# Miniprotein binders against Heme oxygenase 1, chloroplastic (HO1), part 16

Target 1, 212 residues: Heme oxygenase 1, chloroplastic (HO1), of Arabidopsis thaliana (Mouse-ear cress) (o48782)
Amino acid sequence: SKGFVEEMRFVAMRLHTKDQAKEGEKETKSIEERPVAKWEPTVEGYLRFLVDSKLVYDTLELIIQDSNFPTYAEFKNTGLERAEKLSTDLEWFKEQGYEIPEPTAPGKTYSQYLKELAEKDPQAFICHFYNIYFAHSAGGRMIGRKVAERILDNKELEFYKWDGELSQLLQNVREKLNKVAEEWTREEKNHCLEETEKSFKYSGEILRLILS
Short names: E, the ipSAE of ESMFold2; O, the ipSAE of OpenDDE; V2, 0.75 times the mean of E and O plus 0.25 times the DockQ between their complexes.

## First folded at step 14 (miniprotein)

Design n3 (from k4 with L3I; at its last look DockQ between E and O 0.53; V2 from the best seeds 0.00; counts 0 for: end hemmed in, 6.8% free)
Fold by OpenDDE base, look of step 14:
Structure n3 (fold): chain B 212 residues (1-212), chain A 103 residues (1-103)
Amino acid sequence: as target 1 above (212 residues)
Amino acid sequence: SEILAEMLEEIAEELERLAEELRREGRPEIARRLRRLAREIRRLARRLRRGEVSPEEVARELEEIAERLLEIAEELRRGRPEIAEELEMLAFALAWLAWLLRE
């Protein structure tokens, strides 16, 4: 039996290739032809990205850590946690003389949405949990690391390092999620899958801060 | 963007590495498909550096390449799960880059 994570992965893969193309075409208001030349990451934009990312990870990890809900308890101390790593990175930026910005609207909005889901909709919350860590561990780290290397004189951030083998950490979380989802109805599974688009939207808005 | 062009070149280099591995393992057809995609990405990176492509064209080409990588990854999943996972990560990176270019 293909575990539920394979369904989640399939939906995630499909949304990244097809649905972002269509929604981007529909909400093409007159996107003034921003020349490709405007794809210039800034340190200030990157700091906004890190701060908003930290707010999301803090929110997600605190909800899981403080929860007595059996579904969330399985996801404590996965080794994928990023809040502490991001705190270390932001402290390094302070030591370099950068002012750390306050969280922006994208991070605040997503953090608040996660809090609301955690109480009302555990299946949707688990969708966000999976996709946040997955998106970072996949394409997110590649982009973020390359940008950091270029704008921070080859500084490797802790945000892109894991205590252990990332593939194994991800596999352990997949196995736990598959087990939790074995108890779900098909409707609950579908509801989790339907929330994938929102997770990508919210994560995407935070990633876009790199270019701000 | 020079940063974007370099990221695309690095992705192309990884695809060539994976293609060489697959060739050594006796999968020369899949290896040829990956080498084709790597060449397409490197062409795109050069066009980007020259300003010969719009962001929308780049985004569309990256999404097409990402979809083709995912198809290859799915073919490899049973026999080479590690390579499949690497191809999926590269496909997601391309998809995120495409998304960042549409704004």
Scores: ipSAE 0.744, ipTM 0.889, lowest interface PAE 0.8, mean pLDDT 88
Fold by ESMFold2, look of step 14:
Formats: C-alpha cells, sequence, structure tokens
Structure n3 (fold): chain B 212 residues (1-212), chain A 103 residues (1-103)
C-alpha cells in the first residue's frame, strides 16, 4: 500500500544497493581478497554481540516506558521487547561459567545516539525503534540463531523467542507507525528515510561483533 | 563461509515453504517466482562453499534477489500480510548478508 513504512522499506533497499555500487566504483582494487570461508564464530564474539545488543534494547525500552516521553506511549508493550530476554540469556552464560564483557563501541555509540534522538528528534527515534526490531527479526535472528546452534550445542536463546507470532507483532507496529506518519510533513518523512539508512549501518556494526 | 552458505540455504527453504502455501491457496504464478529465487539462492550457496565466486559478486546477486523479494512482498501486502511480512524479513536478511560479505 501507500503507507510510510512501505516507502521507507523500498527506499532503504534502494539506498543500500546504491551505496554498495558507489563504494565499489570508487574503490581502488584491493589485492587482499578475504575468503568468506575463514569466518569462525567464537563464544567471546557472540557475547560481545549480545551485550552491545542489550545496551541498545535497554536504551530503547527504558525510553519508551519513561513517563517523561509521553509521545512514545503508542509503542509500549509491542511484544517485541528484547532487553529482559537478553538479561535471562546473559544470566545463563554466567551460570555456564562465562565472564560477561563490558559493552563495546558499537553498542555504546548507538545507545548514546538514541538517547539524543529521544530528546531532540522524536520522529527519528520512532523510525530507529522500528528499524532496530525489524533488523533483529530479519538478519539478526537468522545469523544469531544459526551461530548459537553451532557454538552453544543447539541452545535456544530467549533473545530469539517471542510470545505470539513475530510477523503479526511486526505488522502491529507497522500499522502504528503508518498511522503516526500520516501526520508528518514530507520533510519529516525524508529525514526519517535518511535515519533509516543510519540505523541499518549501526545495527550492522553490532551484528559484526559475531564475526570478531 | 560455511555458516553463510547454511543461512542462504535456510532462507531458500523458507521461500519454498511460503511458495507451497501460496500454490495451495491458488496463487501458482507467485509460487513459481519464489521457487525460482530459492533456486538462485541455493546455487549461490553452493558456489560460495566452493569458493567459486568473490564475496562481492555474491553480494550483488543477493541484493538483486532481495529487491525482487520486496516487490513480491508488496504484491501480497493486502491479500496475505503475514506472508508479505515474512518475505520482507527474508529480503532484508539477504541485504544484510550482502552487506556483511562486502566487509
Amino acid sequence: as target 1 above (212 residues)
Amino acid sequence: SEILAEMLEEIAEELERLAEELRREGRPEIARRLRRLAREIRRLARRLRRGEVSPEEVARELEEIAERLLEIAEELRRGRPEIAEELEMLAFALAWLAWLLRE
């Protein structure tokens, strides 16, 4: 349909493709091609990914629940919340004898940026909110679940479990965002489209921690 | 690279399951489009495992497939919104994998 989320998803796909083409065209040829076959996930990298992810979800979900931010009330209790599920997973890692690392730059940088947006740019914050949960549901879930299967003896982490159908939970948030965005000016929508690409890159850098 | 190939195969399997659901619902033309994309993904996964293509070449093909999946998702948005959401998630999963392949 003609909703803003649909526009955002098509533009996000085009921006991602266009950015890759521009990068490849401007790039000087690298003599060092790194075969993807050398990717070997570790529990240490996975823990960094989980901890940085938790920092981001803590930030989002505390802001959404905070009564000082009433403009976000429509986005409470979506069923997508991840922070408590990650807390449960990290407790499990501690029970297995792992040390839980401190957050690293990808998570800290995004958390700080989200706090700034929540105060100064609520529309952009709402778009980052949607994009973060969507990114987890798409690439994050596929990659993170597969890695856990490989390195944790098929442990099913709570981070990848939802109460209800994930597709329906995402549709509910899509509907809320489409409705809210009907009141936005073209300029406000265009700004959120720019922020959508940034959210994709920030989320990707956190996901890359699995490879570290 | 084995994990990446396995994820591609898992995405292809999900596409095939969605295609079969659409075929049973009386939408065989869309089902055939999804099955063709699934076969393209499986071929890429095999080439990736064998080191027969560069990560950049695989990424470009994944991006094209992702765009085609998003278009199909929007064709289904009003009639089958849950399937459209699932296809969209798979499309962006491919876009993310392409991004990772480029480092």
Scores: ipSAE 0.735, ipTM 0.858, lowest interface PAE 1.2, mean pLDDT 85
ESMFold2 (binder alone), look of step 14: mean pLDDT 87; pTM 0.889

Design n4 (from k4 with E56L R60A; at its last look DockQ between E and O 0.47; V2 from the best seeds 0.68)
Fold by OpenDDE base, look of step 14:
Structure n4 (fold): chain B 212 residues (1-212), chain A 103 residues (1-103)
Amino acid sequence: as target 1 above (212 residues)
Amino acid sequence: SELLAEMLEEIAEELERLAEELRREGRPEIARRLRRLAREIRRLARRLRRGEVSPLEVAAELEEIAERLLEIAEELRRGRPEIAEELEMLAFALAWLAWLLRE
């Protein structure tokens, strides 16, 4: 029996390739004219990305740490936590003389949405939890690290480092999530899967800040 | 974007590495599929540097390549789970790049 994480992964993969092409085609009538040459990350945009990312991770990690809910308790201290790493990186930017921006609308909106889900909809919240950490550990780190290396003179940020082997940390979280989802109904599983699109959109809006 | 072209070249190099590994392990057909995708990505990166492609064309090509990588990853999952996971990470990177190009 393929664990529930395999279903979540399949949905995430499908949304990344097919559904974004269709939604993007509807709104992008106006974006046809931007030459690829404007895909230039800025330090200011990257700082907005890091600040909004930190707000999201702070929100997730605080919810999980403070929760007595059995479902969330399984996800304490996974080693995937990013809030402290991001705090260290943002302190490095201050030491370099950069002003750290306040969180922007994408980060604030997603943080607030996660708080609301954590109370009302544990299955949807777990969908966001999974997709945030796994999106970062997959393609997100490749993009973000390469951008950081280019704009920060090969500086490696703590945001892209883990205490331990990342593959094993991810596997441990997958196993925990599979176990938690064994107790879920098919309807609860489907509801979690349906929330994947929103998680992708919210994470995407934060990632786009790199180009702002 | 030169940065985007460099990122695509790095992804293509990783695909060639994985293709060589699979060839050594006796999976020459899958290795040929990955080397094809790596060549497609490098062609795209060169066209991008020349300004011969629009962001939307690049995004569409990256999404197609990502889908094909995911199909290969699924074929490898039982026999080579580590390579499958690496291919999935590369596919997600391409999909995120495609997403960033559509905005």
Scores: ipSAE 0.734, ipTM 0.886, lowest interface PAE 0.8, mean pLDDT 88
Fold by ESMFold2, look of step 14:
Structure n4 (fold): chain B 212 residues (1-212), chain A 103 residues (1-103)
Amino acid sequence: as target 1 above (212 residues)
Amino acid sequence: SELLAEMLEEIAEELERLAEELRREGRPEIARRLRRLAREIRRLARRLRRGEVSPLEVAAELEEIAERLLEIAEELRRGRPEIAEELEMLAFALAWLAWLLRE
């Protein structure tokens, strides 16, 4: 009765709340002792986050537009595209006098994994595609915009702007993914649920760059 | 700690905005549920600022609230899909914060 995206969301929520909570019972360090727990963002960390993010979005968006990947044609022109927005933001940083760093391991690792998936595992690639845009719209936007307010004198980055209503843009992609997944076997769907956990891990490793 | 409390307050404010929209559209029962969750988030932010909760306690409470928000989003999916999407984004924002606290 429910589409695949709904299933993926409930399973992902369980993976991030109940299963993570049980694993977390063994951790007794205070929030101040963890790398993320420092919560002292810097412009340098933020730039690493933007550059690694851009590498991931360049990868996704190049693959989606590439005629060698016609399977992904339904996911063109969603309005969620981020690579050009990030280019605009990085040019702004250069104009302010900042050096733009090279990509780091979190971004490079995920970019390489996505390239492999695009060729070898199209269903998993589509699920990573959706989860990356969704993660940015949810956690990335809420965390990244707040950090920018603190460290960039309220600069409104293009990375957090959409042409149109974000909820509608995400809804449109949800509907496309649900329709595509109707043709998937239970095994293919279960595999993509496993890949959803990996997507959160990879995206989280990039997001942590903001927090140092 | 202060950064986390500010993020929680922003999420609570967004929930209140969505609750008011639902109330004006004739859904006061769901609006009340969202306002209750917003109050829970604000209480958590206050305890966090006072040092009255551990990181793992914060993560556990955020996870519980996130799950309840996702259920409400699904209840609205068929009739109010854009609001459902917004609630889902907020639910996963809370789940991301909890994940960062546990890592």
Scores: ipSAE 0.777, ipTM 0.884, lowest interface PAE 1.0, mean pLDDT 86
ESMFold2 (binder alone), look of step 14: mean pLDDT 88; pTM 0.894

Design n5 (from k4 with A84S E86Y; at its last look DockQ between E and O 0.61; V2 from the best seeds 0.00; counts 0 for: pae E 1.6 > 1.5)
Fold by ESMFold2, look of step 14:
Structure n5 (fold): chain B 212 residues (1-212), chain A 103 residues (1-103)
Amino acid sequence: as target 1 above (212 residues)
Amino acid sequence: SELLAEMLEEIAEELERLAEELRREGRPEIARRLRRLAREIRRLARRLRRGEVSPEEVARELEEIAERLLEIAEELRRGRPEISEYLEMLAFALAWLAWLLRE
């Protein structure tokens, strides 16, 4: 009745919202009204976000192209690839006089985890692969593009541009993943649903750099 | 803050645009549900600008709206897959904003 990708979207969203709502309600000691935190993004934080993101996309895209991982052949040349787009953006920052920072812990940690998954748990790797691109096309683009517009004088970064129709590119990958997952046991699918929640956390820590 | 309110207004505008498209295609019930959600988002943006809500309250409401958008996206998956995908993207954006607010 539902494809596996739909399971990932629906379950992850429901579990995440339930956890956050209950935690906040239980921990309130007394009535304390605060203004919403002011988000004051900086170019330095944004550069850390771009560099850590590039490390993750370098990791994903090199693994997908590596002949030692034939399982991933279906996911080559999706049109979603981000590493070269990020290289172009970082060159632009250099031309503007910014120093490009080194990768930080959020990106390095996720990159290492993805390398481990690619070797030991290909099904989980494929789920992280899809979730990373989906998260960028959705929340990352809506948040990251808006912040760039605000702090970079309306510069539109290549990181938020695709050659082709983004919805179609995502749909193609969704269909490939749904087909591959048809061969998975219920236990294997449930494991990937757990990894989907972890992917959200890892990607969120990188996204948080935008606001630092 | 102003930045978050602007992001919410942009999302509400997208929902209104999609609602009008669906209304023109003869799906007024789904269109009304999207317009209702857009109004809820705009109300949150106004309260944010006035400093009348806590980050936890905003996060909770955004998560509820995101869940409702995902339900509508599922209803549209077979008939309007492009709109379904876009609603999923908007729902995910709201969930991430909620997550960021709770830090």
Scores: ipSAE 0.658, ipTM 0.834, lowest interface PAE 1.6, mean pLDDT 83
Fold by OpenDDE base, look of step 14:
Structure n5 (fold): chain B 212 residues (1-212), chain A 103 residues (1-103)
Amino acid sequence: as target 1 above (212 residues)
Amino acid sequence: SELLAEMLEEIAEELERLAEELRREGRPEIARRLRRLAREIRRLARRLRRGEVSPEEVARELEEIAERLLEIAEELRRGRPEISEYLEMLAFALAWLAWLLRE
C-alpha cells in the first residue's frame, strides 16, 4: 500500500509543473522584449528571504512543540527543524554588519495562515508542514545554497545543513506521516492534498524575496 | 543571469554523472535520457548567457525538463531509490527556478 506521502509527493510534483504553466499563459499579452528580468539576487533580498523563512519555521515548530494534539505530537524533534539554524545564520549576518530586516508581508501572511490552520484544520496544516520541509530539503536548499555561495563569498549557511543524514530524517518523517494518515478518511486525505497549491504559493512568494 | 546559467550547468553535470553511473549498472536507456536532458540544460544555459531566450521561454523549458526528470525518477524509484530521490530534488530545483523566472 503506497503510503499517503506518496500521494502528497505526486500532487506536489504535478502542481510544480502544471499550475505554473497556467498562470504564465494569462500574462502573455505584451510581447515587449522585457529584458530577461535580471535574476540578480541581492544580500538584502536574501536576508528578507531568511527572515521570512525563519518566521514560518518558528511558527510551524512552535505549533508542533506546544501542541498536545496527537497528530502534531508525532512531528516533534524530527531533526528537520530550521528555526535555530536560521537564528544562527541571521546572527552571523549581524556580526558581518548587516542590518536584519523585519519580516515582510509574505512571511507574516503565511505565519498567520499556519496559526489559523493549526487550530481549525489539522489535515491542511500537515499538508503545509510536509511541503515546507520537503520543498526546502529538495530544490529549495539547492537554490538557496548557490545564491548564498555567490553573494556571500562561498559562505555555507546552517539553514542548508542537518544534524544527521537528511535522507534518513526525511524518511522518518514520511513514515510518521504515513502512519498518521492511515487513520484519515479519504475526504480528509483529499482535503490535505487540495491545500498543496496554497503551500506552494506561500513558499514561492517567500523564495521570490531573494530577487527583491 | 550568470548565476542561473552556472546553476543550470551544475545540474547538467550532475545528470551526466548519474547517467554514467546508470550506464555502468546496465541501464543505458535511462542513461541516454539523462544525457539528453543534460545537453538540453547546457544548451539553455548557453542561450541564457547570450540573451537569446526570454525568461518565460527559459521557465517553460525548465518545467518540461523537470517533468521529464520526474518521469525518470519514478522509473528508478524501486531499483535505485537514492538516484530517484536525487533526480526529484533536481527536478524541484528546476521547477522553482522556472517559477522565479516568470515574474
Scores: ipSAE 0.710, ipTM 0.879, lowest interface PAE 0.8, mean pLDDT 88
ESMFold2 (binder alone), look of step 14: mean pLDDT 87; pTM 0.872

Design n6 (from k4 with L4F L101F; at its last look DockQ between E and O 0.50; V2 from the best seeds 0.00; counts 0 for: end hemmed in, 9.5% free)
Fold by OpenDDE base, look of step 14:
Structure n6 (fold): chain B 212 residues (1-212), chain A 103 residues (1-103)
Amino acid sequence: as target 1 above (212 residues)
Amino acid sequence: SELFAEMLEEIAEELERLAEELRREGRPEIARRLRRLAREIRRLARRLRRGEVSPEEVARELEEIAERLLEIAEELRRGRPEIAEELEMLAFALAWLAWLFRE
């Protein structure tokens, strides 16, 4: 029996390829040679990304940590937590003389949405929880690390390091999520899967801050 | 962007590493498919550096490669779950890069 996480992965990966195709089809109207947007990440843009990411992780991790809800209790202390690592990285930026920006609209919007879901819609909340950590652990770390190396003189950030083997940490979370989802109806599972698009949209808007 | 081209080259190198592992394990067909994708990515990276490709074309090609990687990952899931997971991560990286190119 393929666990529910395999369904979540399949939806996540398929939406990532397909919904991007649809957004790109809408903007194809203006033939204006938008110069190949010189993807020149800035330290300021990257700091906005880190700050908004921290707000999202703080929100997720506080909700899970403070919750007495059985579903959320299973996801305490997974080793995937990023808020503390991001705090360490942002403190390093301060020590380097950078001003740390306030959270922007993307981070604030997603943080608020997660708070609302945590109270009203546990299945949708778990969708966001899974996809945020999965997206970071997969492609997010590759992109973010390479950007950091390029703009920060090969500084390796704590945001891209785990205190354990990442594959094992992810596997443990997958097993827990599979177990939690065994108690869900097919409708609850489908509702969780339907929330995937929003998770990618919100995470994407935060990732774009690197280019700002 | 040079940075994007470098990221694509790193992804291509990882695909070649995984292809060599699969070749050694007696899966030469899957290894050939991965090496093809690695060559396509490196070709795209070179075209990107030369300005010979639009951002929209880059995004579309990266999405297509990501989908093909996911198909290969699914084929490997039962026999080599660790390689399947690595391919899924690389596919997701390509999909995120594709998304960044459309902006």
Scores: ipSAE 0.621, ipTM 0.836, lowest interface PAE 1.1, mean pLDDT 87
Fold by ESMFold2, look of step 14:
Structure n6 (fold): chain B 212 residues (1-212), chain A 103 residues (1-103)
Amino acid sequence: as target 1 above (212 residues)
Amino acid sequence: SELFAEMLEEIAEELERLAEELRREGRPEIARRLRRLAREIRRLARRLRRGEVSPEEVARELEEIAERLLEIAEELRRGRPEIAEELEMLAFALAWLAWLFRE
């Protein structure tokens, strides 16, 4: 019915819908200067998005696979795993003659933060885990898949394919996280809600690479 | 900008499919709310294509629609959790699109 994941989703929505902006940003940029208004997608920007995304998924999935932390066992083999799919996609780009860039700051920064969380704050790590996969299923899929269709001659990347029904895969993970969170104190839950804000910001910086 | 309008149209189409499914299952009130939101999205996409709306106005309207859609998703969570998950994904897709417009 109602659980901790629902709390996280309402907090995340409030973060997206806050009706405020910094004065400096408002003063220096017109509507026509916003990246979306000028946006002409390039393969180079798209590759930066894919590479930084892969670094994050490599990090998440290796941590889950290698950890002795008992609750991480609940999150193995979810069907949401993306690192191998991205590896296949990047090999396809190489075969087409594209140069694969090195990871950039958005991916590197988030990957490092996730490694620190896994050691110091496993509950926050699990919340970032869910939020990253959810962000891909929502924004990443809708925005990233459409851009790929436009700039890659309708190539369908493995990054946007799942074995099984995506909504069911996400529901399964939601249920596991809700169950794990039953053992958390209110303070531990509130901390994870604060971490949801960070997950939003980190994920946004990676998504923005599509516009670059 | 045309690419953006196309993404909005796809989201509206998915909402209409889910609304029809809910109508057929005997949930016409929720179906009507989804169809209303889909119509708002389509109107916004048309205005965007014609240059009749500012990006700020687009972002604000998308944020409002996303909030309403999330509320509907949670109303369905117990009875139709798979549809609730789909609506939630669509709500956050709209929220991310609005975020890109403000950035």
Scores: ipSAE 0.791, ipTM 0.887, lowest interface PAE 1.0, mean pLDDT 86
ESMFold2 (binder alone), look of step 14: mean pLDDT 89; pTM 0.905

## First folded at step 15 (miniprotein)

Design p1 (from m63 with R13E F29L L33M V53T E85R R88E E102R; at its last look DockQ between E and O 0.70; V2 from the best seeds 0.69)
Fold by ESMFold2, look of step 15:
Structure p1 (fold): chain B 212 residues (1-212), chain A 103 residues (1-103)
Amino acid sequence: as target 1 above (212 residues)
Amino acid sequence: SEELARELERIAEELERLARELRRAGLPLIAEMLRELAREIRELAERLRRGETSPEEVAEELEMIAFALAWIAWLLREGRPEIARRLEELAMRLMELALRLRR
């Protein structure tokens, strides 16, 4: 009786936890013997993260902008768009003297997959669209902003700024997706839930570039 | 409710303990992220006690915090799997509280 977006959020959390439990079962070394993980972000890793993120947002936002698929019209001009904000940030990095890297495999792979979905599976594409913005808003923003504060002398990147209230922008998109999904069969919804797991894995691989 | 506020405070206490463990382990940036999330949870608990929030707003905020914890756990998975597991448990507790509020 709840909206489909709620179902996607719970499935994403549940599947992530399930994958971690299986990994823990296969570990052979004791906790005391494991090396300490290093969390030492660098500007170079952060730039890889931003560039791959921009490739994904360029892909999403161009597909939505250019589409003649009627359902996509509801997802134009959400206020969540990130590509132009990232362009501004990357120009700032250039002005500070940093070299902007080329996109890497995590961003390229996800961008290509999204293009394929837009052609072959538009419903799954919409679910990836929502999940990418949700992942950024719910966690990616917290992590990415904190890292930027540490490594960029408290610079506040445009990537973490919105015109309007983020909570309201997300609510508007959530309501639109819930309405669109009311017309979907259970099987179509279940397929979208399977794609939700993939979306979070792809997004996680891009976020992990911060550590590269 | 008062019961929900107490449960939130217990989760915040666990996050603060984990943050101290992480600082001792040489992971101060992650520790600070956990402390910030714990502060957000305590602020939410106080708003609930004062009656300043709706159930829908509380549930949304809890889900956002839960996913922040899940992403931190994802980043720690291969290097610190025991800490990642503890964070995932806290994220699931927050999701369960959010589910109760939306019922």
Scores: ipSAE 0.739, ipTM 0.863, lowest interface PAE 1.3, mean pLDDT 85
Fold by OpenDDE base, look of step 16:
Structure p1 (fold): chain B 212 residues (1-212), chain A 103 residues (1-103)
Amino acid sequence: as target 1 above (212 residues)
Amino acid sequence: SEELARELERIAEELERLARELRRAGLPLIAEMLRELAREIRELAERLRRGETSPEEVAEELEMIAFALAWIAWLLREGRPEIARRLEELAMRLMELALRLRR
């Protein structure tokens, strides 16, 4: 039996492609004339991305750590946690003389949404939890490293380093999630899958801060 | 395995074409990202041909690359919608291959 995580990954990829096609068709009529803003990453934009990312990870990790809910308890201390790593990186930026911005609307909105889901909708919350960590480990680290190489003189940030083998850490979380989902009804599984679009939207708005 | 390796090479070639288009469009950083992903796909194809990797390991790596392409497409959707669409198509092809390998 293919684990529930395989279904999650498949839905994530399909939704990512469908929503872009629909939004792109609507916006293409008006955007033809906007000068392609120099899509050059800035340190200021990258700092906004890191700060908003930290707010999201702080929110997730505090919810999981403080929860006595059996489903959330399985996801404590996965080794994928990023809040502390991001704190270290932001401190390094301060030492370099950068002013650390306050969280922006994308990070604040997603953080608040996660808090609301954690209380009322565990299946939807787990969808966001998985997709946030997976998105970072997959494409997020590649994009972030390349941006850092370009703007930070090849500084390796802690945000892109794990204590252990990342593939094994991801595998362990996948196995835990598959096990948790074995107890879910098909309706609960579908509800989790339906939240995937929102997770990509919220994460995508934070990722775009790199280009701001 | 050889058929899969050839399909991966075709995807890598298309990524390199897109990278050249992005470089000409004044997006050299995104172009470099795509070239790196194309290299990773080729390396994976060669490892697959040599039998140095399991189908599951290949599937996991392909999924990681597919999501990287999807996020790059997300970044490009407003300024370069056609390139974004082509990247999404490639991401979906990689995901389909990953699903086949796990079957």
Scores: ipSAE 0.687, ipTM 0.859, lowest interface PAE 0.9, mean pLDDT 88
ESMFold2 (binder alone), look of step 15: mean pLDDT 88; pTM 0.895
OpenDDE base, look of step 15: ipSAE 0.645; ipTM 0.840
ESMFold2, look of step 16: ipSAE 0.701; ipTM 0.848
ESMFold2 (binder alone), look of step 16: mean pLDDT 88; pTM 0.895

